# Ledger of designs, part 74: VH-VL binders against q9h9l3

Target 1, 176 residues: q9h9l3
Amino acid sequence: PRKMVAIDCEMVGTGPKGHVSSLARCSIVNYNGDVLYDEYILPPCHIVDYRTRWSGIRKQHMVNATPFKIARGQILKILTGKIVVGHAIHNDFKALQYFHPKSLTRDTSHIPPLNRKADCPENATMSLKHLTKKLLNRDIQVGKSGHSSVEDAQATMELYKLVEVEWEEHLARNPP

## First folded at step 3 (VH-VL)

Design Fk11 (framework fv_fezakinumab)
Fold by ESMFold2-Fast, scan of step 3:
Structure Fk11 (fold): chain C 176 residues (1-176), chain A 120 residues (1-120), chain B 111 residues (1-111)
Amino acid sequence: as target 1 above (176 residues)
Amino acid sequence: QVQLVQSGAEVKKPGASVKVSCKASGYTFTGYYMHWVRQAPGQGLEWVGWINPNSGGTFYAQKFRGRVTMTRDTSISTAYMELSRLRSDDTAVYYCATGWYDESGYFDYWGRGTLVTVSS
Amino acid sequence: QAVLTQPPSVSGAPGQRVTISCTGSSSNIGAGYDVHWYQQLPGTAPKLLIYGNSNRPSGVPDRFSGSKSGTSASLAITGLQAEDEADYYCQSYDSSLSGYVFGGGTQLTVL
């Protein structure tokens, strides 16, 4: 396929004791890092735990948030038919209740050449923060005000671009 | 021991609605998606949709949109599927089944099925 | 109406090997989605037989095996036994439909 996007989602706690992760924000950027989508999303269940330290989401963000059903439709329209890049992207797809074709999915937490460039074991799952610091010399997810899903999506795309040629060649020879 | 206990057989006239229940036990009800799959007599399996018992979020196969509604009651670990404007070709055994959404999309535990007969 | 194509029937003698094919397209099996298999004995609910292309749940004998290549998957049953007589269904996910899809089912007769 011709087009590529990167995605990052933020989740809040719903259900008993806030143990269930529900989608509450989604950011999508294009190949150059331009924002295509960035919305707060209202879960269909009552929010028990905003997880603000990590999600950056506060009650105020929910006041005008897009309902899950509508947001999901908008997001899936953007993702369909594109190569989608993410970090531990199975969590994002789970939150969206969506399966994307494996042949069009790129998970920067499972790309051995990327870990190799970072001097990490090739099959280890490294955090986005660690890889971004090591390979791009940038600090993301700083402070106690929560993560920016835009910042995370942009970092994820830049990380993928470091190994894009090598990894696309690998996938062409070894289809998933 | 995981069990999915479904409501009993129903006989309905064309145009009526039917609501099938599925009571779960032996696992964390909100930890798994509940799917509904039907099978017309002598025919194959057809996926109807799923509900996330934790969020209440639902997704339906295109064929059933506008006619199916899935709900749940977490206080009694029960999922429901309501199908409206019934037609004779809705006659089928309706199964509830559990599965992990993000691990491979398969159905690991099944209810015994509820026969819904639609006839004049 | 079935999205995945299976032969409607297969037969074999006790002790033989049979294979049941499941043919998809670029929007499902060809897109890399896993294939799962279910066994349905007469008058019962389906039972998970193979998940994730080739994995067996506990309690499923190793004479049942699955494989996937390109846009197709296969279920192989070796050492056929009378109790294997059942309907077998493949299942995957289809990106164009955004939903789960089943094969039309294969009735296995043990002669």
Scores: ipSAE 0.000, ipTM 0.456, lowest interface PAE 17.6, mean pLDDT 87

Design Fk12 (framework fv_fezakinumab)
Fold by ESMFold2-Fast, scan of step 3:
Structure Fk12 (fold): chain C 176 residues (1-176), chain A 120 residues (1-120), chain B 111 residues (1-111)
Amino acid sequence: as target 1 above (176 residues)
Amino acid sequence: QVQLVQSGAEVKKPGASVKVSCKASGYTFTGYYMHWVRQAPGQGLEWVGWINPNSGGTFYAQKFRGRVTMTRDTSISTAYMELSRLRSDDTAVYYCATGWYDSYGYFDYWGRGTLVTVSS
Amino acid sequence: QAVLTQPPSVSGAPGQRVTISCTGSSSNIGAGYDVHWYQQLPGTAPKLLIYGNSNRPSGVPDRFSGSKSGTSASLAITGLQAEDEADYYCQSYDSSLSGYVFGGGTQLTVL
């Protein structure tokens, strides 16, 4: 088996009217939930909209943030060759401008047994907040000061662990 | 090896209730949703709902809400579908089917079906 | 009425290719939900033929293939054989109904 990590990223708005999503924070945790990486990341473009209600990012976080190209290199060193767990993880990979092999990717927004445990339709895309409340009896993303990407990455790993044995067996029998 | 064995044909009068059983074997009963799908004579397939045998949680198609109840007994790996206030247009073969999780919501094992005839 | 639209019948001779269409809408196939296909022989339960748009279960010959584009899906059968004579159903999920939906079925006649 390969080592497994969970990732969650925060985006800010760049480009015209802040419509482009640019990476501004990344958190990576190991299987046990220990933080391997958690850095604010400086986009190469001017930030138009901090999206603070969701991202939790403010201008002060950008003062000593790691430049995107350097952060990306650090993050890729952690992800390469590992099973990477995320929620709606395509958005994280897009922000990183990175391709991770499908065979090593686990998206908790798209794992039918997880929805099944939550008594949700297997094919519905449920939010991380909803699945975490239903299955772990825990409230995350509380309040209006933004999400914690560390909290989200930790919750994502715990959700995956609920179905890991069943899902890995399924993937071995039905490779993507 | 995987088998879904359904109860025998039923003949009911309008207004009655029918309870169809589906006994599972050859796989982990609590690991997969059990779906119910019906087919009226000469017609197509129509999804009725599902039960999660692990939790007992259920979800029914809007058309059947208020008339259908799905239950299970994990000690004998058996799922049940009860349909009440039967109408003549409920005449159909009722299938139980277990879903496989890959590609979300397909049915890979089916029972042989239970014919329910509703007539006066 | 069925939510997904299939032609009521299709026919072909042995060795030929036939294609069965399955047309949906923005709330099902168009929303990105996978399409699955079932074969139903007379007097029997449906059998899974194609899942996840294009995958075959063990034991299904490669003469059967599936594809999906936009709001529609297709089942192709090449090298048609007499034993392929059956009803074929497409199936997906519909977000507006929050439920599983089937096509009306297509009767394949092998001439």
Scores: ipSAE 0.000, ipTM 0.490, lowest interface PAE 15.4, mean pLDDT 87

Design Fk13 (framework fv_fezakinumab)
Fold by ESMFold2-Fast, scan of step 3:
Structure Fk13 (fold): chain C 176 residues (1-176), chain A 120 residues (1-120), chain B 111 residues (1-111)
Amino acid sequence: as target 1 above (176 residues)
Amino acid sequence: QVQLVQSGAEVKKPGASVKVSCKASGYTFTGYYMHWVRQAPGQGLEWVGWINPNSGGTFYAQKFRGRVTMTRDTSISTAYMELSRLRSDDTAVYYCATGWYDSSGYFDYWGRGTLVTVSS
Amino acid sequence: QAVLTQPPSVSGAPGQRVTISCTGSSSNIGAGYDVHWYQQLPGTAPKLLIYGNSNRPSGVPDRFSGSKSGTSASLAITGLQAEDEADYYCQSYDSSLSGWVFGGGTQLTVL
């Protein structure tokens, strides 16, 4: 089994006018797509905007949610020392208030061979939904009830597997 | 069908630690939070904390932070509550109870309780 | 030491109606969190009696009913029977404590 995981976080709006993104759910899956972590997370600040259309988060999910400080500790224990795959993963790390080594980070929104396989410009930032439909022939993020971070993390890992051999070889020749 | 079987009564000295177990059967152990609630003799119910058996995530009531640790072993569907630096006023029946973790927060099923007596 | 306030005791005769109150604050019941009720018979573990303000689990007779208004909730027991003699606890969630809170309990005596 590989020491590689995929992560997807859901954020809610806190702070002035709900413009600050605060962690409200995190899902982590292993190489085979098995769930290692999936928790609703209670932000330390008042939630101004649940962003439910995208996050899937509702006030009821906060009742049993793990407080941010505790969830962060649990998540970092899983991520530390592993290759972490995500899509636009900078947003997830920012919400976690965490720096992961660039050499162990894989962002499926910034892998040129993945865009090439999808017949998209190599330097464009494509959505997870588009890449998954184009390359895996699967629809994710369907409907208006919000996204499943488990589904997104699983899709992200499967997308990375399509280019893993090529991309890891590229990174070995061109270390970040 | 659903059963929560707790370990037997314990007698401890002040300053010691106690670890109570709760073995679950008849449902998906990782699908529900496991709560711990205590009741001193002749007194009311007091919530201690919860563990999510799926993740191992925990949250404790402020009164118990620094003294309580909750763990689980998914291979035997068993949750544990360890309380350290015991005082005489920790004498109580300790219950494990399952609870929904999406929106309701009520406790569906309860163990029969474990009496912990702290006495010198 | 309880966060939710219940009367310490209530009494009634067989066939009568009793009501047990549960008073909270703006951080729990007043914030919109549901109230649940538990029955504890002498020497036994608590048993879920009412969940989500007014719902009964299977096997709980309709003599037991719950309601909630504002910052308070109440449990009503009609047609009192000797077997109803027990302690009754309300429970809710408190956002300021980020945890579950119980009432102090009400001992029901059937005279």
Scores: ipSAE 0.000, ipTM 0.464, lowest interface PAE 16.6, mean pLDDT 87

Design Fk14 (framework fv_fezakinumab)
Fold by ESMFold2-Fast, scan of step 3:
Structure Fk14 (fold): chain C 176 residues (1-176), chain A 120 residues (1-120), chain B 111 residues (1-111)
Amino acid sequence: as target 1 above (176 residues)
Amino acid sequence: QVQLVQSGAEVKKPGASVKVSCKASGYTFTGYYMHWVRQAPGQGLEWVGWINPNSGGTFYAQKFRGRVTMTRDTSISTAYMELSRLRSDDTAVYYCATGWYRSSGYFDYWGRGTLVTVSS
Amino acid sequence: QAVLTQPPSVSGAPGQRVTISCTGSSSNIGAGYDVHWYQQLPGTAPKLLIYGNSNRPSGVPDRFSGSKSGTSASLAITGLQAEDEADYYCQSYDSSLSGYVFGGGTQLTVL
């Protein structure tokens, strides 16, 4: 049985000039794409820039949002001991202030076979939107209200499934 | 195809409790907040509260705090709203509604409604 | 009384344009919260018509459009048709109430 989840986070700008990325939403889906977690998260610092065009986060979403410390505890309980799939996942882990073991981490922005299937350079960092359109013939991150972290997590899991057998075999032969 | 199927009409006496159900299908039940909105006969829409089906967490409009309890059963993808100590002015159609991608701003899909009549 | 103010009724002839206003305050629309619109046909549940001020869900014709300015929002319906006869509700969020708020509703009559 696969103990695998996919994660996608949305960040807002905090700190000087809004340059610090702080967690403001997290979505986690299981192998089949079913949502295990999806909460708006209240950063401990004042939000300077909602980054709404990208994050989809607005002032209304911060009302009744889960405080960071509580949300982090909930999220880590889901991630611990599982294979976690994400796209540019280092950003999500950084926002969570969390270290996930490299052996249990799968980053769809750094899987050479996935880029190869998309006719992209193997070592390039391709966007989730591009890979999803090229390989799954699906448009994500459309519209004017920002990205959906649920949609992004689901797309990320589906992309990983395309190379899962090949990539897991590679990792078994070449442990990180 | 997203569907929210609600329980049938109820007639209750003042002081009684009513429990309305909302069975979800066509989407991941635990992925989106379930809201409850009511509409008294000939009147407008009034938000009652929400439940996060994943966590079981709830938030109720101030007017209903102490009288409303929202629960869910993930094994059958069903949400419940129980309203206690009913008054005649609680007579209304009660709707469940959910948001597709981001459920904290708007109500994307609606149940057909459950008429609750409170009369002596 | 509803928190957001809508005209109780509006009317137009087939093919015409009508607009329905939704007036809020500094604690809701004026605070930057999005406005969403719902259509309620007689005897039916409300249906999401516009979300996030101006976005249409799949299946909603492009003759329905939304806009927002300051503390107010508007729903515009062009090419008015008999089947548009319905109640229309705006909805936003109010920070002082910490809850979702609706307009009082507007009955559209197609003459």
Scores: ipSAE 0.000, ipTM 0.458, lowest interface PAE 16.4, mean pLDDT 86

Design Fk15 (framework fv_fezakinumab)
Fold by ESMFold2-Fast, scan of step 3:
Structure Fk15 (fold): chain C 176 residues (1-176), chain A 120 residues (1-120), chain B 111 residues (1-111)
Amino acid sequence: as target 1 above (176 residues)
Amino acid sequence: QVQLVQSGAEVKKPGASVKVSCKASGYTFTSYYMHWVRQAPGQGLEWVGWINPNSGGTFYAQKFRGRVTMTRDTSISTAYMELSRLRSDDTAVYYCATGWYDSSGYFDYWGRGTLVTVSS
Amino acid sequence: QAVLTQPPSVSGAPGQRVTISCTGSSSNIGAGYDVHWYQQLPGTAPKLLIYGNSNRPSGVPDRFSGSKSGTSASLAITGLQAEDEADYYCQSYDSSLSGYVFGGGTQLTVL
């Protein structure tokens, strides 16, 4: 069986001037795009900036949100031992305060063949929105009410599938 | 039990567009990619592209980019392929087929095909 | 023009063995991607005959077998019967195209 999931997190601003990114929502989907986890998460620090235009998070979402420590435990149980796909996934792992093995991590913002298929420079970091439009002919992150982490996780898994065989072969020959 | 029922034959003039439908039953429509494959009279099979019915995401073979559009309606488990700016060499039977979306992918269930004839 | 190369025709007498080749390149079969085979009877849609190089779907007789080596694959049909007259297509995945590719097809004639 394939042990592969895709993750996308939404962060809010905490700390001085809201410059610290704290986890406030996490979505995890399986290989077929079915939702395994999707919860609003209450940061341990005071939220200074909801970043609603990007995150889609509002004060009402925090009322019944899962506290960070509990949510982190639930999420790590899903991720541990699996290949985890994400876009700019270092930011998600940082917000989770988690170190996932490099050998089991797939970052769609750093896969040269994926950029090549999108007619983009191999070393450029392209946005999820751009790659999804170019390669899947689908518009995501539409409007000003914030992004859907479920939609983003689903798009990320589909993008990875376009290069999965080629990239897994590359990694087998060139282990990280 | 799995069935893919395609729309009927179409006759079109050069420059027109055609939209073929494929109605799925007997399985979870959103769990498998829908592929489109065509076959010109007396010729071989040619892959056109796929749509992910769950997301609406699509990918088309290079030859058809700019002329083909694939869509779906999950409420009626139906996939569509629209081909525009038709030429006489687009005359073919167009098949929908369900299958996997990775390198191990093969096409296990096929529609009976829709003949599209492009003539002046 | 097809991406995978098949002979346009092959023939045999009833009871004989025939083989149909499928030749690819380093971006498809040579890269390790599986080869699948389809049988198309006149006036019908293709039917899956072999998947994953050598596996048979339920209902396919063991007279049909597949193999793969290097950049090529082959379909073997033993104990040839009149109802085996059909077109046969190989299919794989091509990493440079990020898509599925078919062979040009082989017409099998039972003499």
Scores: ipSAE 0.000, ipTM 0.462, lowest interface PAE 17.7, mean pLDDT 87

Design Fk2 (framework fv_fezakinumab)
Fold by ESMFold2-Fast, scan of step 3:
Structure Fk2 (fold): chain C 176 residues (1-176), chain A 120 residues (1-120), chain B 111 residues (1-111)
Amino acid sequence: as target 1 above (176 residues)
Amino acid sequence: QVQLVQSGAEVKKPGASVKVSCKASGYTFTGYYMHWVRQAPGQGLEWVGWINPRSGGTFYAQKFRGRVTMTRDTSISTAYMELSRLRSDDTAVYYCATGWYDSSGYFDYWGRGTLVTVSS
Amino acid sequence: QAVLTQPPSVSGAPGQRVTISCTGSSSNIGAGYDVHWYQQLPGTAPKLLIYGNSNRPSGVPDRFSGSKSGTSASLAITGLQAEDEADYYCQSYDSSLSGYVFGGGTQLTVL
């Protein structure tokens, strides 16, 4: 049996006009929602735009933050060989500059049964905030101080657990 | 141009320590990790560890933990690798090389190597 | 024993094509980690030849190419020249060892 974790990353803007998304925080939780990893991460490039309203990242969080190369190594050790759950997880893997096998990846933004349970079109891409409110009756990403990647990772795991049996059976029948 | 200039060959007795230096020029010393890789005579390459010259943080391959120490001096852009309790099977050419510490990491530039001979 | 498996030697005549294989496992190449290649001329330090599976550094001719599939990678050298006589090493990352791993090296002889 494979172990399962959920991940959520926060990105800041680097590069020309801050348009490049660089990893600045990563949270990983286990199946029960316990935190396995939660670190602020220092991008190798100058931060142009902290994107604080969404990321929750401020300059003080970068003091003593774990350098990207070291943090990436730590994160990949946790993810390797596990089923990894995320929401729009391709953005997280892109920020990590990492390939995770499709067969071990679960993206809650692209699971039709989950949208169906939320009374949303099966082919629509719904936000984590919307799905969490509809299915778990919980408000996340509230306020103007930015998102909590721990909160987001926990919500993502709980959402996946609502469809886990059905979706794993589907994937066994229709391997990615 | 990037250059990594290493200290000269060393001959040591078993049980001694050796400290190899690697002086960097032609790039920002603190912008890249410095790796150490060794090669025993007629054998392949073996990774020893890295140092982050900016922070002084280090990470060593399990085989060398407890015997290797990596340091640097940013004022002279020089990295050091010290290997203690030398054995005859530590005889090798020791290379410094620039790279990144992540799973996509490769070694961009290499020093020309320092031969360390351990014999009685 | 090396973590990545390469043939100990390969040979070819000038102008021919040779391929050097690099075989890993599920904890390294099979896990999706990139493969890099180094050329080591006799008595010299290794030189980066291919990085990120298939990219060439400035100054490396296009007759050198790399590829990766499943748990294995390959270095191809076309238009073989006498100057290509060298040892070639593949390198990747291994998640079980939490470190960088090399192949045992392949000695290329140009006949």
Scores: ipSAE 0.000, ipTM 0.457, lowest interface PAE 18.4, mean pLDDT 87

Design Fk3 (framework fv_fezakinumab)
Fold by ESMFold2-Fast, scan of step 3:
Structure Fk3 (fold): chain C 176 residues (1-176), chain A 120 residues (1-120), chain B 111 residues (1-111)
Amino acid sequence: as target 1 above (176 residues)
Amino acid sequence: QVQLVQSGAEVKKPGASVKVSCKASGYTFTGYYMHWVRQAPGQGLEWVGWINPNYGGTFYAQKFRGRVTMTRDTSISTAYMELSRLRSDDTAVYYCATGWYDSSGYFDYWGRGTLVTVSS
Amino acid sequence: QAVLTQPPSVSGAPGQRVTISCTGSSSNIGAGYDVHWYQQLPGTAPKLLIYGNSNRPSGVPDRFSGSKSGTSASLAITGLQAEDEADYYCQSYDSSLSGYVFGGGTQLTVL
C-alpha cells in the first residue's frame, strides 16, 4: 500500500499572553509504530508559556532542540507523498506552517466510524485519550508530567488501523 | 561499563573524504545522542554535530553543513561521521561523545579520538 | 577565537586555590543555558568534570566546584595537586548559533 505515517506534535505558547501555539516537539511513527522522527524543536519566537502540564516540555529540552526551520525541512521530507494520520491534525499542520493534501490526510478526530465504535456521537470531536481508552483499553497522557508525542502518535496509528479498511473504501468511493 | 571505540588514524589528501566510526557498548545505543567534537593540534574543542541513533536524525553545526554526514547502524551499535572535501585545516582529532537528552546538553562519555591528518 | 572566553593559562602552587573564568553573552550563558566543564589531561580525551553549573559526576573530588552568575561561570579548584595539571574547557549552548559552544581552554600549571 501507499506509505502511511502518524504524527503528533507538542506546542508551547508564544506571542502575546502565550496564545500563539508554536511547534516544540514532533514525533512521527510508521504503520507498525516504529519511531521515524522524534525531536524537540526550538521555536523562532520567545517562549512565554511552556504549557508543561500538557506538552511535557521544559526549558532543559530546548538545549538539544533542533531549530524550527531545520526541523520543518526534516519533517516535510518524511510527510511528503505519504498518507499522514493525526488527531486534530490541522493544529499540527498549522504549527508546521504546512499544507498536506486532504486526499492524503487522515484525522482520527473526524472519522465518523471511529466515534461510532466508541459509542460517541459521529460528529463530535473526541479527545485522543478518550478514544484510546474506549477502543484500545489503554491509558495515555497519564500523570502530571505532560504528554508523550511518541505515545500519542503510536495510539493515533493504532486507532486508525481499527477503521482503515472501512475508511479507505469510503474515501475511494467518495474522493475528497 | 560504557565504552566508545573509535576507528584508527587516517591520512588524507586535500579534496578527499574520511569516514570515522564509533562503536558503542555498555549502554542502550538508541537511548542517547551521539555527538562529534574535533580538536586541531594544540587548539580547543569544536562541536561538529549530533545524530539521534534511535531514528537516524542529525543536526550539524553551520560551519560543517554540506560537508559532513552522520549515520548509524543499530545492528552493531556503531555511529559514523563522514567529512568530505577535506582541507588542511580539517586536520584534527575527532571524538565521538554521548549525551543525555534531559541533561542540559553535556557530554557524559568520550571516545579516545581518531586523528585525521590532511596534507599534500 | 572561541565563542566563550577563558584565560589562556592559570598557575598555582600545591595546596593553593585557583579560579578559571568562562565569559559568555546573552545568547548562551546569559540566556540561562547551563555551563559544563571538562578536564583534558595531556594526550587524553576530555573528561566531564562539572555539569549543570555546579554538579560533580561520581569520582570527581569536592575540591572542584562550579558556579554561574549572569553571563559568566567559574571553575574553582582548591587544595591544588600536581595531578590537576591539565587543560580545562567550559561548554554551553548558544541559541543564536543553534549549537554547542566551548571556551578556548585554560592551561593549568602546578608550581
Scores: ipSAE 0.006, ipTM 0.538, lowest interface PAE 11.6, mean pLDDT 88

Design Fk4 (framework fv_fezakinumab)
Fold by ESMFold2-Fast, scan of step 3:
Structure Fk4 (fold): chain C 176 residues (1-176), chain A 120 residues (1-120), chain B 111 residues (1-111)
Amino acid sequence: as target 1 above (176 residues)
Amino acid sequence: QVQLVQSGAEVKKPGASVKVSCKASGYTFTGYYMHWVRQAPGQGLEWVGWINPNTGGTFYAQKFRGRVTMTRDTSISTAYMELSRLRSDDTAVYYCATGWYDSSGYFDYWGRGTLVTVSS
Amino acid sequence: QAVLTQPPSVSGAPGQRVTISCTGSSSNIGAGYDVHWYQQLPGTAPKLLIYGNSNRPSGVPDRFSGSKSGTSASLAITGLQAEDEADYYCQSYDSSLSGYVFGGGTQLTVL
């Protein structure tokens, strides 16, 4: 069977009024939740807004952070040819400036059986925090210092495992 | 021919851990999922979980999460199931069985079973 | 308790037909998931008897047959023989549990 990883990225604000989302951290875990990659990433543009409440990124994390072009190469080498699981994963791919094949992409924000298990409308986009609390009875993204992309990637993989058998069968019958 | 050879019977105290092995032969070990199914004396069959021997990936039934760990060693075509914090109601025959992971999955070859007795 | 419901026992005389039912719900058999059947002789491991609702593995006599309708499945045994005396289990997949589920088992006695 094809290898599977889960990814979660943190973005900071760059550009006019900090409105552009630029990659500032990326975490990738394997099927068992072991960390394959976890680096702070230095955007090529000046950081206007660290968005610390959500990103967990502070100025000190940018000291010795991996430059975007180098980090991107490392990350894409890990993702290429693998099934990649994420939550609202289009945001992560956009920040990476990367196109991953839809046939190898699994987005836990758009899996109807997962929402059904959480007693949520099947076609609604539910937050990672909500699904993790409902289905794994675990609180993530707690506290005032921002999110952990490692924690988020691990939760995303565990959520996908709840529907993996059913969803892979669905995709085999209904290719994207 | 396909053969699954399991380790021998175990007697454990409550609170202990047990590790059961299943050695595969007669097919490509990494080509099929290995499932674990248990049966308490005089009772029915209960699915515990699976391991993908190719990747080491695992999936466990909700009832066993936090207490079961499945591993494998591809160099000797052997799968393992470890169950921790044993209780008397874990007394059962534990089977390994080959199958597929999807929702149409069935168990085509079974080991002979390993009796695990948990008693004080 | 078992997720799929089977009668605890059935009996028949040699040469007769017996049918063993397996009743599920909308999250398993009713959702369209396949039903598989296993035979367990006393003191042995289960053996695959029927897969994919109605298919027989090599070595299984054609007097064993399976069917599925709605939320239920059935195993039919015709020309009943003494060696058919065993426990029979149905198995499917349940989407609400994201896992494999078994019936409680049916003990077949050949009178």
Scores: ipSAE 0.000, ipTM 0.458, lowest interface PAE 20.6, mean pLDDT 87

